VH-VL binders against Cytochrome c oxidase assembly factor 8 (COA8). Designs and how they scored, part 207

Target 1, 167 residues: Cytochrome c oxidase assembly factor 8 (COA8), of Homo sapiens (Human) (q96il0)
Amino acid sequence: APERGAERRDTAPSGVSRFCPPRKSCHDWIGPPDKYSNLRPVHFYIPENESPLEQKLRKLRQETQEWNQQFWANQNLTFSKEKEEFIHSRLKTKGLGLRTESGQKATLNAEEMADFYKEFLSKNFQKHMYYNRDWYKRNFAITFFMGKVALERIWNKLKQKQKKRSN
Key: E = the ipSAE of ESMFold2; O = the ipSAE of OpenDDE; V2 = 0.75 times the mean of E and O plus 0.25 times the DockQ between their complexes.

## First folded at step 20 (VH-VL)

Design jk6 (from jj3 with heavy chain R101V S109T; framework fv_ebrasodebart; at its last look DockQ between E and O 0.36; V2 from the best seeds 0.55)
Fold by OpenDDE, look of step 20:
Structure jk6 (fold): chain C 167 residues (1-167), chain A 124 residues (1-124), chain B 108 residues (1-108)
Amino acid sequence: as target 1 above (167 residues)
Amino acid sequence: QIQLVQSGAEVKKPGASVKVSCKASGYTFTSYGIEWVRQAPGQGLEWMGWISPSEGNTYYAQKLQGRVTMTTDTSTSTAYMELRSLRSDDTAVYYCARDQVYDFHKGYTPFDYWGQGTLVTVSS
Amino acid sequence: QAVLTQPPSVSVSPGQTASITCSGDKLGDKYAYWYQQKPGQSPVLVMYRDSDRPSGIPERFSASNSGNTATLTISGTQAMDEADYYCQAWDSDEDYVVFGGGTKLTVL
């Protein structure tokens, strides 16, 4: 049995968005973009009478959000590091300094940067494909549970109406 | 086998110049850069500069600007580092190292091979 | 000039795990490299781009970069691992390359 190499989850520092929704809110809140992932976190409301199905949906949404945050935080960090390495390497190869005569950070031209972007995307293509696949799977599951919760709510409303008519 | 072989130890007086050689073998000399690093006795590593053998481009550490010159001879696959106006604090082991050119597929591995080092002693 | 700070020394018993840290401003946003230098020898690249291992380097060597701290980890440390270890990164301000001050690893 080939030992599945433990994918060392590089725990990106969970920049816990310090956004705290108002305690009395009965709604989901959207926080500011996370500094690492650039994704806006959603703070999910927890109803007092949350059904087991609603709880399962909420947990699935939360897990999917955390998965997305981690993926993009890591991807953005990798992109930033590779970009910096590329720029420095190219400037060095050209015999150029890290700063211009005006003291500004030296940059590469748009053509050179286009090559970097192209190659970066090519290199990460498979990773993005897997991400997209898993994203669709997760969202499909969420949508499915959303439908179940909707049906449960309809059923509960109908039962309550019948009980009120019988009294 | 990839090897960087440096010139022998040098003893110089203050104000003199020293030229250290680094002969590369086992790879295409023009496909890689050459880095120079020095290490004073009992001290850490100090980056000195870089040269591209293919283009002849150089970049020197700011501290050494105006005193250091790096050159290459592609016909002999040899890199040279000249340090002028030597001071007592220039006493160090000088290393050459191979530096990879950025490769989109392979990544970047700086300083993957080192020379054996050249001791330069600056004494009155 | 960017400064990479390392502890001057780390001591471990044989078979234990050694951890050497390297801290620097914005080091978390850059790739870190690690070199081993034994007494009287040239430095040897042991880790590159935070966590990648060159061919010929034992699997007991690993590295990570989190926040502004890179860490070299040596699992099951052996007597032969006694050396000076240097971290290295790109400098964004003045010079292209900056080295840490080095850490002497002693295996007791």
Scores: ipSAE 0.760, ipTM 0.910, lowest interface PAE 0.7, mean pLDDT 91
Fold by ESMFold2, look of step 20:
Structure jk6 (fold): chain C 167 residues (1-167), chain A 124 residues (1-124), chain B 108 residues (1-108)
Amino acid sequence: as target 1 above (167 residues)
Amino acid sequence: QIQLVQSGAEVKKPGASVKVSCKASGYTFTSYGIEWVRQAPGQGLEWMGWISPSEGNTYYAQKLQGRVTMTTDTSTSTAYMELRSLRSDDTAVYYCARDQVYDFHKGYTPFDYWGQGTLVTVSS
Amino acid sequence: QAVLTQPPSVSVSPGQTASITCSGDKLGDKYAYWYQQKPGQSPVLVMYRDSDRPSGIPERFSASNSGNTATLTISGTQAMDEADYYCQAWDSDEDYVVFGGGTKLTVL
């Protein structure tokens, strides 16, 4: 699906100016769920005066989002492939056709599908455990840098206030 | 250990029928599906259909519907494929193959073991 | 209906890496399987479920599947690898098996 990010205003030719809001007045934007991962992407705002620390935080968040999107896109695809293979194998084992009388693809009842869901969860437990570990590791790193950025901003405001008071 | 042994080569005239056998050994015959595939000389693989040995249910390729019959004899662990109303373009090597049952650790593996093939020649 | 397209032939020198492609509409949404057929013999399963290797198949065989293309890769190709290679997938729209046209791998 197409995404609409923050709209940028253009710079007018010489002698005529157009409104250009400061980059800091724009915010991150959350898009619709991605078709493959089912996760909502964040479209990150890049301010004009982004500090090196702020840039490092933004890139870490971007990298984490890409990692997360890819993990769930892959898991959703694997789930779909394994489900079809399970259904085909069970229909063949039961001696049933792959199509119903109406020509629609045959499926298993909910009780039979429960066997698949239980086995899929069991097989993927370790993979999800590693995912959770890496997610917490990334989340801690992001939170740590968010704190550092917050302190940097407070310090810069205090430094500006000290200069105004001292003058 | 696991083997699929097929019947010998056949030479047939157009309009005749042929019945190819596929004897399985080294596994529980009724627990696995049997698929049939043919290969014309110098050409690729063409799927023909499958049969469930435990129930005898079949599914045939649409191109062959009405001309093919697949059966099994569980007492001898043997699958059969009969092709009727033979034409010259039915000349091919006919293979039987086994489908592995779904095992969540190993997955579903179609065509995991193949028979040695049976050449059927249809000529005037 | 679904068609799996393979190059008719691929030639490599011994020790080089051979790549055999298999193209089909949304093939990456399905598991792909690979079979090796030497002259006068029946096919043998060499890769299954996109990238899994059966026991007894050398580690130099690998495979991948994404988008519209599955690829069988043979590293360190040996003369014994000279064979026809077929890809295969389920046709989820018509519930039947589809094979690729086959690729003749020549090791010179």
Scores: ipSAE 0.467, ipTM 0.741, lowest interface PAE 1.7, mean pLDDT 82
ESMFold2 (binder alone), look of step 20: mean pLDDT 89; pTM 0.920

Design jk7 (from jj3 with heavy chain H105Y; framework fv_ebrasodebart; at its last look DockQ between E and O 0.45; V2 from the best seeds 0.61)
Fold by OpenDDE, look of step 20:
Structure jk7 (fold): chain C 167 residues (1-167), chain A 124 residues (1-124), chain B 108 residues (1-108)
Amino acid sequence: as target 1 above (167 residues)
Amino acid sequence: QIQLVQSGAEVKKPGASVKVSCKASGYTFTSYGIEWVRQAPGQGLEWMGWISPSEGNTYYAQKLQGRVTMTTDTSTSTAYMELRSLRSDDTAVYYCARDQRYDFYKGYSPFDYWGQGTLVTVSS
Amino acid sequence: QAVLTQPPSVSVSPGQTASITCSGDKLGDKYAYWYQQKPGQSPVLVMYRDSDRPSGIPERFSASNSGNTATLTISGTQAMDEADYYCQAWDSDEDYVVFGGGTKLTVL
C-alpha cells in the first residue's frame, strides 16, 4: 500500500496572541481576537495539583482551540484571497481601475458581492460540514471529560469530609 | 489544441508605431481575455495590458497609458496590440497570453497559454 | 508600484530540491502564480493560486505562500528544469499584474 505522503499542512504562522495573563491568576483568561482567525484565545489555568484527568481535559481543550484557530485562520485567508481575486477580475472585466477617480479603492456593488458570498459558501459547504462534524466530536469529548473531572472532584471532597469526621 | 500565434518580427524607427497580432485558436475566443506582456532583452516580464474580446474593455499599464491600444477582431479570433511613439527601450519580445475569467469552481489561471512572442526592434 | 522580489539565481545539484522565493508587500493576502521560461521560449504557467498545479506540470513542482513570501519548490530537480522562474501577483496600487524580477535556476 503506497504510503500517502503526509500533505505538509502549511502551518499558518500561529500569531501567538501576545496576551499574557497575570502569573498569579487562578482562572482561565480570554485574550483579544486573533488577527487571523478572529477567535479569542483562551489561556487555560494550570492548577498546582492538577490531576491526570484535569490535565487530559486541559490538553484536549488546548488542542481543540489550536485546531479552531488554524481552521479559521486558513479559512479567513482563503476567503480574503478569493474575494480579492474576484473583485480584481470583475473590475478588470468592466474595464475599471482598482482605484476610483478620488483615489479610493474601487469596490463592487452589493449584488455582485452577494453572488461572490453565495458561491464561496457553496464551494466551501463540504469543508464547513466536516468542520462542524469535527467540532461536535471534539466538544462532546471535552464535555465528557468535564463530567469525569466533576465526578472526581466530588469524590475527593467526600473523602476529605470522611477523613475530617474520623479525626 | 489551444494556440496563440503571433505576427512576425518587426524592425521600427524611433517615433514609429508597431502593431502586433495574436491569432487565437482551439477555444472560444470571446470567453477569455487576452493579456499582453513584453520582455526586454535579458530582462524580466513586464505586463502591458489586457483586453476583453467579448466586451471590448481594456486596461493598460500606467507606464504605457496613451501609447498603447489593444483591439480584437472576433470574426478572425485575433487580438492586436499597437504601440506608438516607439523608443529604443521598447525593444522587446512581445507576448500575448490567454487570460481566464474568474470561475468559482474551476479557479482562476491567468496566462495559461502564451503566444510564441514577437520581437520588436527599435533602432535608428 | 508593488514590487515582487526574487533572488537573481539559485543553483542546485541534480536530484536535490530547489526552492525559489518571491517576497512582496501583502503577498500573503494574495494569490501567487509561477511561470517557467526556458531560453528562447515563451513563459509557461507552472503553479497558480499559491499551490495549484496546471495539467501537464510534473508533481515535483509545488508551491506555497506563507506570510509575505511565496515559494516555488522543485523536488528531485532535473537538468530540464533549468530555466528562469517568475512569480506573479495582482497589484492593488497601479497595475493589475506585477511580475517578480525572475530567478535563474541552474542545475549543476
Scores: ipSAE 0.735, ipTM 0.899, lowest interface PAE 0.7, mean pLDDT 90
Fold by ESMFold2, look of step 20:
Structure jk7 (fold): chain C 167 residues (1-167), chain A 124 residues (1-124), chain B 108 residues (1-108)
Amino acid sequence: as target 1 above (167 residues)
Amino acid sequence: QIQLVQSGAEVKKPGASVKVSCKASGYTFTSYGIEWVRQAPGQGLEWMGWISPSEGNTYYAQKLQGRVTMTTDTSTSTAYMELRSLRSDDTAVYYCARDQRYDFYKGYSPFDYWGQGTLVTVSS
Amino acid sequence: QAVLTQPPSVSVSPGQTASITCSGDKLGDKYAYWYQQKPGQSPVLVMYRDSDRPSGIPERFSASNSGNTATLTISGTQAMDEADYYCQAWDSDEDYVVFGGGTKLTVL
């Protein structure tokens, strides 16, 4: 039996660019974090001879990215607005202004802020459960279509070999 | 039934003071704040300030600092706003409103219920 | 003091959609509130926390807030909707409450 050793791979080449795409890119690439969602968008490559299956996969990935970015942008903004409203309401009760003597934004003590975090998590728990379920369903669908595209490419490659041998 | 009932209209001379009352009913007076807003004839709404009946804490609009005093009497569920050194441009309808403090499900609203308004006319 | 800018008036025909804007610096980072005031009456809360509708307010009232602009939208506008409309938010400096200048909605 042939001798085989384990090889540790440090890197696998990514098919995506990490910054500014070249004028003619044949790979997806990842842009900087979106300031609202704090997620890094993927900018998708559209090949000239994209199959219907490949187009379906790309559109599904685009739709999922847009959905995910919208969800987290909305959640981050809602969290920020709710937190400010909570703080302002409590500061008003204390007769305090929005800023300290040093000009810094006034805030509440850790115990008061813990109450906010606990209640916000509780209020949004079911929404995040449904988000997680939908995220997994979308990820499963994407993975399924990635497999179908891979098989399609393998069959096309084998079909080209068969044509070459017939000559 | 939540109600805020204000005192009647008043006519004052420049330099005098006015004290408008706002009697609350239908809810726990000390659990909500009281906001004061005025509206000059034909003009928009102008926020005046806020009082917390439970602690007696106040916060006044910067424009009115030194001229306004807001108080409450928790035994009668009544809020008061006193404006001193009256000028002709203080002629307005004065409103009290209930401040719905932050609630994780209902949200925050500084003006969920309004009084009927009190006309204060300042003329020589 | 910070300013919330509203158009002085908006006119619509009955059944049409009315849109009333409220502009302020980074207003979309704050919750916006909307009040209706009919002639001779006290203001009434019609939208709160950007897009939430109080009990008793018809579904034809809706609102949004993003960027520098909040918008109150009344679909299927009726003659009874004719009123002054005020937006409200907090001021980044020292005031917990600032009102827009008001918009007179005319239904004709």
Scores: ipSAE 0.600, ipTM 0.842, lowest interface PAE 1.2, mean pLDDT 84
ESMFold2 (binder alone), look of step 20: mean pLDDT 89; pTM 0.921

Design jk8 (from jj3 with light chain E94T; framework fv_ebrasodebart; at its last look DockQ between E and O 0.47; V2 from the best seeds 0.57)
Fold by OpenDDE, look of step 20:
Structure jk8 (fold): chain C 167 residues (1-167), chain A 124 residues (1-124), chain B 108 residues (1-108)
Amino acid sequence: as target 1 above (167 residues)
Amino acid sequence: QIQLVQSGAEVKKPGASVKVSCKASGYTFTSYGIEWVRQAPGQGLEWMGWISPSEGNTYYAQKLQGRVTMTTDTSTSTAYMELRSLRSDDTAVYYCARDQRYDFHKGYSPFDYWGQGTLVTVSS
Amino acid sequence: QAVLTQPPSVSVSPGQTASITCSGDKLGDKYAYWYQQKPGQSPVLVMYRDSDRPSGIPERFSASNSGNTATLTISGTQAMDEADYYCQAWDSDTDYVVFGGGTKLTVL
């Protein structure tokens, strides 16, 4: 039996804010913004009598959240790295140090930075388009399952009412 | 073809100065920086400094501050590195390399082309 | 001054995957560059900006950056890949170029 090599999932450093919701909470909780993605994580409540549809919805929401967190963490890191490289390259070319005489971090003018932002967005346009497309697909799926769960809950409530009337 | 051609090997006495040349060809000399790196025998790479041919701006490693001078001649597309007050520990192969400026399309690619190296031997 | 730490040597058999690591403080916030140097030759840029490959570099060369560790990966390592490999980054405080100590890759 060929030992399936365990794909070491490069666990992104789960700098997930260790916000732990209260144990007795019956609600979803929103944590503080993640330091890398700047997205607020949602801690999903798990009901004791979770239906298979509710579980599927919860998992889909969790997967979508993780996908979003990873995307924006990577995007923000790339942006930061490129920005720093741009600034350093331009300052160096100008014969300017990284620090002013006052000890402050040297910055480029607003015009130069505007050019950087414009070009960065242009370069990443396709990436953002794919992200948006996938975001819509995921959210559509979530919405669809939300509808199914809602219908299931209505049906279960109706059955319970009928049983109470028959007794 | 992009090429960086350095001057030949040098033998110097302690306290002397050495000037290494790096002639660039195959690209617009003023559009790129020149980096200098040295490598002592059997050792790793050590960054020495950088010069912008277009502006004449320089940035030197702190360890070499006051002893190193980098210059360029745009008319001949040649960069120069002068090291003064030579010591035995300055014995190394000295490299020039092209430093690409940040390009909005390509990003930044430092040290994309290297010279063949110049051996400088400092001996009594 | 920022220090980049590399293993002094890595050995691989032909056809195996070689991995060379480079660790440094705040390296995760910076781009890493990789150079190959064969004996008696000048260094050659093999990877830039963590994972970008220059023209002429074989596809078997790849690189990544995770946390404060950059990794150069050579898949299907060949005898011709035997060389010293150096990582490089910038020190954000001094704007100095910093090289790792180098890793000797031996193909056994």
Scores: ipSAE 0.658, ipTM 0.868, lowest interface PAE 0.9, mean pLDDT 90
Fold by ESMFold2, look of step 20:
Structure jk8 (fold): chain C 167 residues (1-167), chain A 124 residues (1-124), chain B 108 residues (1-108)
Amino acid sequence: as target 1 above (167 residues)
Amino acid sequence: QIQLVQSGAEVKKPGASVKVSCKASGYTFTSYGIEWVRQAPGQGLEWMGWISPSEGNTYYAQKLQGRVTMTTDTSTSTAYMELRSLRSDDTAVYYCARDQRYDFHKGYSPFDYWGQGTLVTVSS
Amino acid sequence: QAVLTQPPSVSVSPGQTASITCSGDKLGDKYAYWYQQKPGQSPVLVMYRDSDRPSGIPERFSASNSGNTATLTISGTQAMDEADYYCQAWDSDTDYVVFGGGTKLTVL
């Protein structure tokens, strides 16, 4: 049985941002960027007579959104924590104070920060590779089901036209 | 083998000063910082400050500003913490610890190796 | 300024799972560290960067950090785990190191 340890929320903040679309909307709604993931959440419309295939598509999109939001929220938090510790350590190693005389936090220049950006991406390469693989798989499935829903709707319209003309 | 060996226990009167030494071995002394932490009897850990041996830069806890001086001697790989104007609530075990520099694989740790501790007793 | 709050004591039976909490405002926005201290000894690093385990620390030690709370978890607790445990974080506003008050783990 597989363990969900890496998918836990123990490194993420209290959760993805919350928003509430108009109660009587017949459309999907796109909210503001989440402050942790920096992605815009979608609130999916549930039609009254949703087919089983339409339900499957909607659930897949909802699950994919939650997965994507959580991945980037966790990644952004880790990046921020690592960046601050890198800066702190490099300033101490160089013998520089952590604060300027005005009380502002000291910084590293762009070339010094380039070391961090390059190594952070290298360190996280495998995690990003698995994310890209899973992103591709999920989006292929979503696109496939979107096509099936479109065909289902065409079939339903054709059946309605046949029924009217035979009556 | 990374090791931090501290000076022996001290008994002081109020108003005196104390200087605790911390001799490092098993690594390049000037490449890492030294942190100082104290622990009063039966109580928790209290951070005092750090020093960078390569530049002599220091950073002290606000409570101790003006009373503490941290120095190093790179020729002997030894860090020192001097606490002045001692009072009874300065009675504690004083620890030095190594400040591990950021490593992209191991991360950062301000206390990866600790000295054995030095008991300083301030009593009339 | 920043305060990390720990319960003063936690008791567990041998073989059970011990959980020690460390609470601080937005603690999950920074890395948390954990130290074990046995009587008469120096502290020893047992978890760092929220959930990383140093070489030589048994796999029964794990940790997490989210929201306002970091948690050290010891599964299959043994008598040798009886010690004081301290959490530690970096106060990014002042750059001070902050320790929790400590938790005495008793194995009954």
Scores: ipSAE 0.539, ipTM 0.793, lowest interface PAE 1.5, mean pLDDT 84
ESMFold2 (binder alone), look of step 20: mean pLDDT 90; pTM 0.931

Design jk9 (from jj3 with heavy chain Q100S; framework fv_ebrasodebart; at its last look DockQ between E and O 0.32; V2 from the best seeds 0.55)
Fold by ESMFold2, look of step 20:
Structure jk9 (fold): chain C 167 residues (1-167), chain A 124 residues (1-124), chain B 108 residues (1-108)
Amino acid sequence: as target 1 above (167 residues)
Amino acid sequence: QIQLVQSGAEVKKPGASVKVSCKASGYTFTSYGIEWVRQAPGQGLEWMGWISPSEGNTYYAQKLQGRVTMTTDTSTSTAYMELRSLRSDDTAVYYCARDSRYDFHKGYSPFDYWGQGTLVTVSS
Amino acid sequence: QAVLTQPPSVSVSPGQTASITCSGDKLGDKYAYWYQQKPGQSPVLVMYRDSDRPSGIPERFSASNSGNTATLTISGTQAMDEADYYCQAWDSDEDYVVFGGGTKLTVL
C-alpha cells in the first residue's frame, strides 16, 4: 500500500470533519480533505420522507465514513510520530542536530529512510490487509444497497403513475 | 539486571573541572546511548547531552556547548561527563541514563534506566 | 527554545483521580514521556509513547496526548504516588530533549 499522509498534526479528535454544510441543503455535501485523515468527508442529507431502506443505506455510508476517517487519522498520526522518532534517533546516533545550518529540519537520505518504511510496512501488514478486505466488503455492500434504493424509487414512481390513473 | 553506577560526590572550586563516571552493567553497552541530565537542588531536570558509545558521536545542549565533554570507554562499559570552568550555579546532582535506540516492537524511551546521581558542589 | 509547561503542584485525596497536564506547542505531534521522582531518588519512567505503561507500573497510571497537551492520569491515587512528575518530549529547535518544569503531586 502507498504511503498514507505524512502531514504533521495535533492529536485532535479522529473521524470527524470540521466542514459544515448549509442548514437548508437538500444534497449530500463533499467537504475539503480532513486535516487528519486526508479523506474528503460527506455530510449526508436526510430527506423528510426517507424510506427504511434509504435510512439503512445512509447509516451504512455514515458508519463506513466514520470507520474510514478514524482508521486513516490514526494511521497517519502513528506513521508521522514513528517517522519523526526514527529520524531523531538516527540523527542523534550520528551526532547531528535536528536542523541544518540553514534552519531547515534535518532529514535522512532515501537509503536510510528505506529501513523505516520496510519495518513500518512489516509491522502494519496484517492491520492494513484486514482494513483493505473490510473496505472492499463495505463498498460492495453500499453499492448493493444503492441498487436496491434505485429499484425502490423506480417502483414507487410506477405506483404513483397507477394511482394517477385511478379515480 | 540493568544498572548504571556513578562515581561519588565531588566538591570543587569555581573555575575547576569535574569528571563524573557512569559504569553500565546488565546489557550490551555499545547497543544503547548514554544521556546526561542534571538537577540543581530543589529544581527540575535539565538535559545536558548524549553520547553513542558504538560510534563515539556526541551532541551537547546549546547552553553547555564548549564547557562539556562526553566520552566512553567500551572496554570497561563506562561513560564519562566532564564539565569545565565550573561556577556556583553548576551545583547539581548529575545523572546518567540509558537511551534506547528506536525499536518498533519495544518502543522508544530516551531515559529508560537512570544512575543513582552524583552530587557536584561548587563553592568558594 | 521549546517549553513544556506543567502546573507546579496538584493535590488529591486518597482514592481520587489525579490529573497532571503538560502543555507545549504542537505536543500532540510528538510522543510524550512521563517520569516519577520520589524525594532523594532518581527519576523512574512511568509512561512512554503517550500512553504505554512499562512493566511494574500499576494499571492505575494512564496517559494521553492530544493537541497541545499531554495528560498523566492516576486513578485511585495512593499515598505512595506522592512524588514529582516530569513530562518530556523531543525539542524540534535546538536541543534534542525538553523536560517540563515538574509537578509535585500531594496526596492528602
Scores: ipSAE 0.581, ipTM 0.827, lowest interface PAE 1.3, mean pLDDT 84
Fold by OpenDDE, look of step 20:
Structure jk9 (fold): chain C 167 residues (1-167), chain A 124 residues (1-124), chain B 108 residues (1-108)
Amino acid sequence: as target 1 above (167 residues)
Amino acid sequence: QIQLVQSGAEVKKPGASVKVSCKASGYTFTSYGIEWVRQAPGQGLEWMGWISPSEGNTYYAQKLQGRVTMTTDTSTSTAYMELRSLRSDDTAVYYCARDSRYDFHKGYSPFDYWGQGTLVTVSS
Amino acid sequence: QAVLTQPPSVSVSPGQTASITCSGDKLGDKYAYWYQQKPGQSPVLVMYRDSDRPSGIPERFSASNSGNTATLTISGTQAMDEADYYCQAWDSDEDYVVFGGGTKLTVL
C-alpha cells in the first residue's frame, strides 16, 4: 500500500479576525475582509438547542470557510511574491531603477504585466482546477446538509402542532 | 550540459586590478543574467553584482560601487568581472552564477548554475 | 540593510530530521532560496521560491516559509548532507541579493 505522503499543510498564519460579534446575537455575522485572503469571514451562530444535524452542518461550513481562507491567503501571497519578482527582474533587465525620480515604485506597462498574468494563470491552472473541484464538493455537501436540517425543522414543527392539538 | 568555467587563480598586490572571466556553455547566453558572488576564506557568501548579457545592464553591490565593473562578450559567451584598487580584504573565491530570472516563463531561480570559483589572493 | 539570520551550526544523527532556519525582516513577503556548499566546492541550489526543488535534488530536501522565517528541512539526513547551508533572498528596498550567514550542518 503506497504510504500517502502527508501533505504538510503549511499553516498560513491564521489572521484571527479581530471581529467579535455581539454576544447576544442570534444570527450569523460577516466580518471585514481578512487581510491575507481578502475573504470576509462568517461567524456562525450556535443555537442553545442545536441538533446533531445542525451541529454537523455548522462544522462543515466552518471547515469549508477555513479551507477557503487558507487557500486564498496562500494564493495571494504567492501571487504577490511572483509579481514583485517579475517586476524587479524586468526593470533590472531594462536598466531601470525600482523607483521613479519622484520616489514612487517603478511599474511595468500593461503589456508586460499582461504577460505576467498569463504566465501566472498558466502555472496555477491545475491548482485552480483542484480548488474548484473541491469547492464544488464541499458546497454540495453543505447544501445537502442544509436540506436535511430544513426537513428536520419542518418535522419538528409538525410534531409540536400535533401535540398542541391533542391537549 | 550547462557549464560555467572560470579563469584560474590570481595573485595580486594591493592597489592592483583583477579581471576574472566566466565562460558559459550549454545554453543561450543572452537569455540569462550573470551573477557574481565572492566568499572570503572561512566566511559566508557575499553578493557582488549582476549583469544582463543581452542589454549590458549592471547592478553592483553598494560596497563595491566604483571599484567593480562587469562586462560580457556575447560572441564568446563570456562574462567578466573586474575589481580595482584591490585590498587584502578582497582575498576571496569569486564565483559566477547563472541567473534564470530573466526568463520568467521558465520559472527558474537565480544562481541555478555556478562556476567552479576563482581564488584571488591579495598580498603585499 | 536587510540581514538574514541563520544558526551558525546544526547537528543531527544519521536518519534524523535536520531543520535549518533563516529569519529576516519581511522575509515572509519574499521568496527564499537555499544553497548547499560542501568544503572546497561551489554552492549548489537545493531549494528555490520557498519550497520548490530543482531537478536532481533528493526528495528528502524540503523547505517552507512562514512569517519571517524560512526553514530548510532534510528528512532522513545522510552523512553526505554534511555541508554549509545558506539562505538567500532579494532585498527590494536596496535592490540587492542578501545571503544568510550560513549554517554548518554536522551529521554525527
Scores: ipSAE 0.660, ipTM 0.863, lowest interface PAE 0.8, mean pLDDT 90
ESMFold2 (binder alone), look of step 20: mean pLDDT 89; pTM 0.924

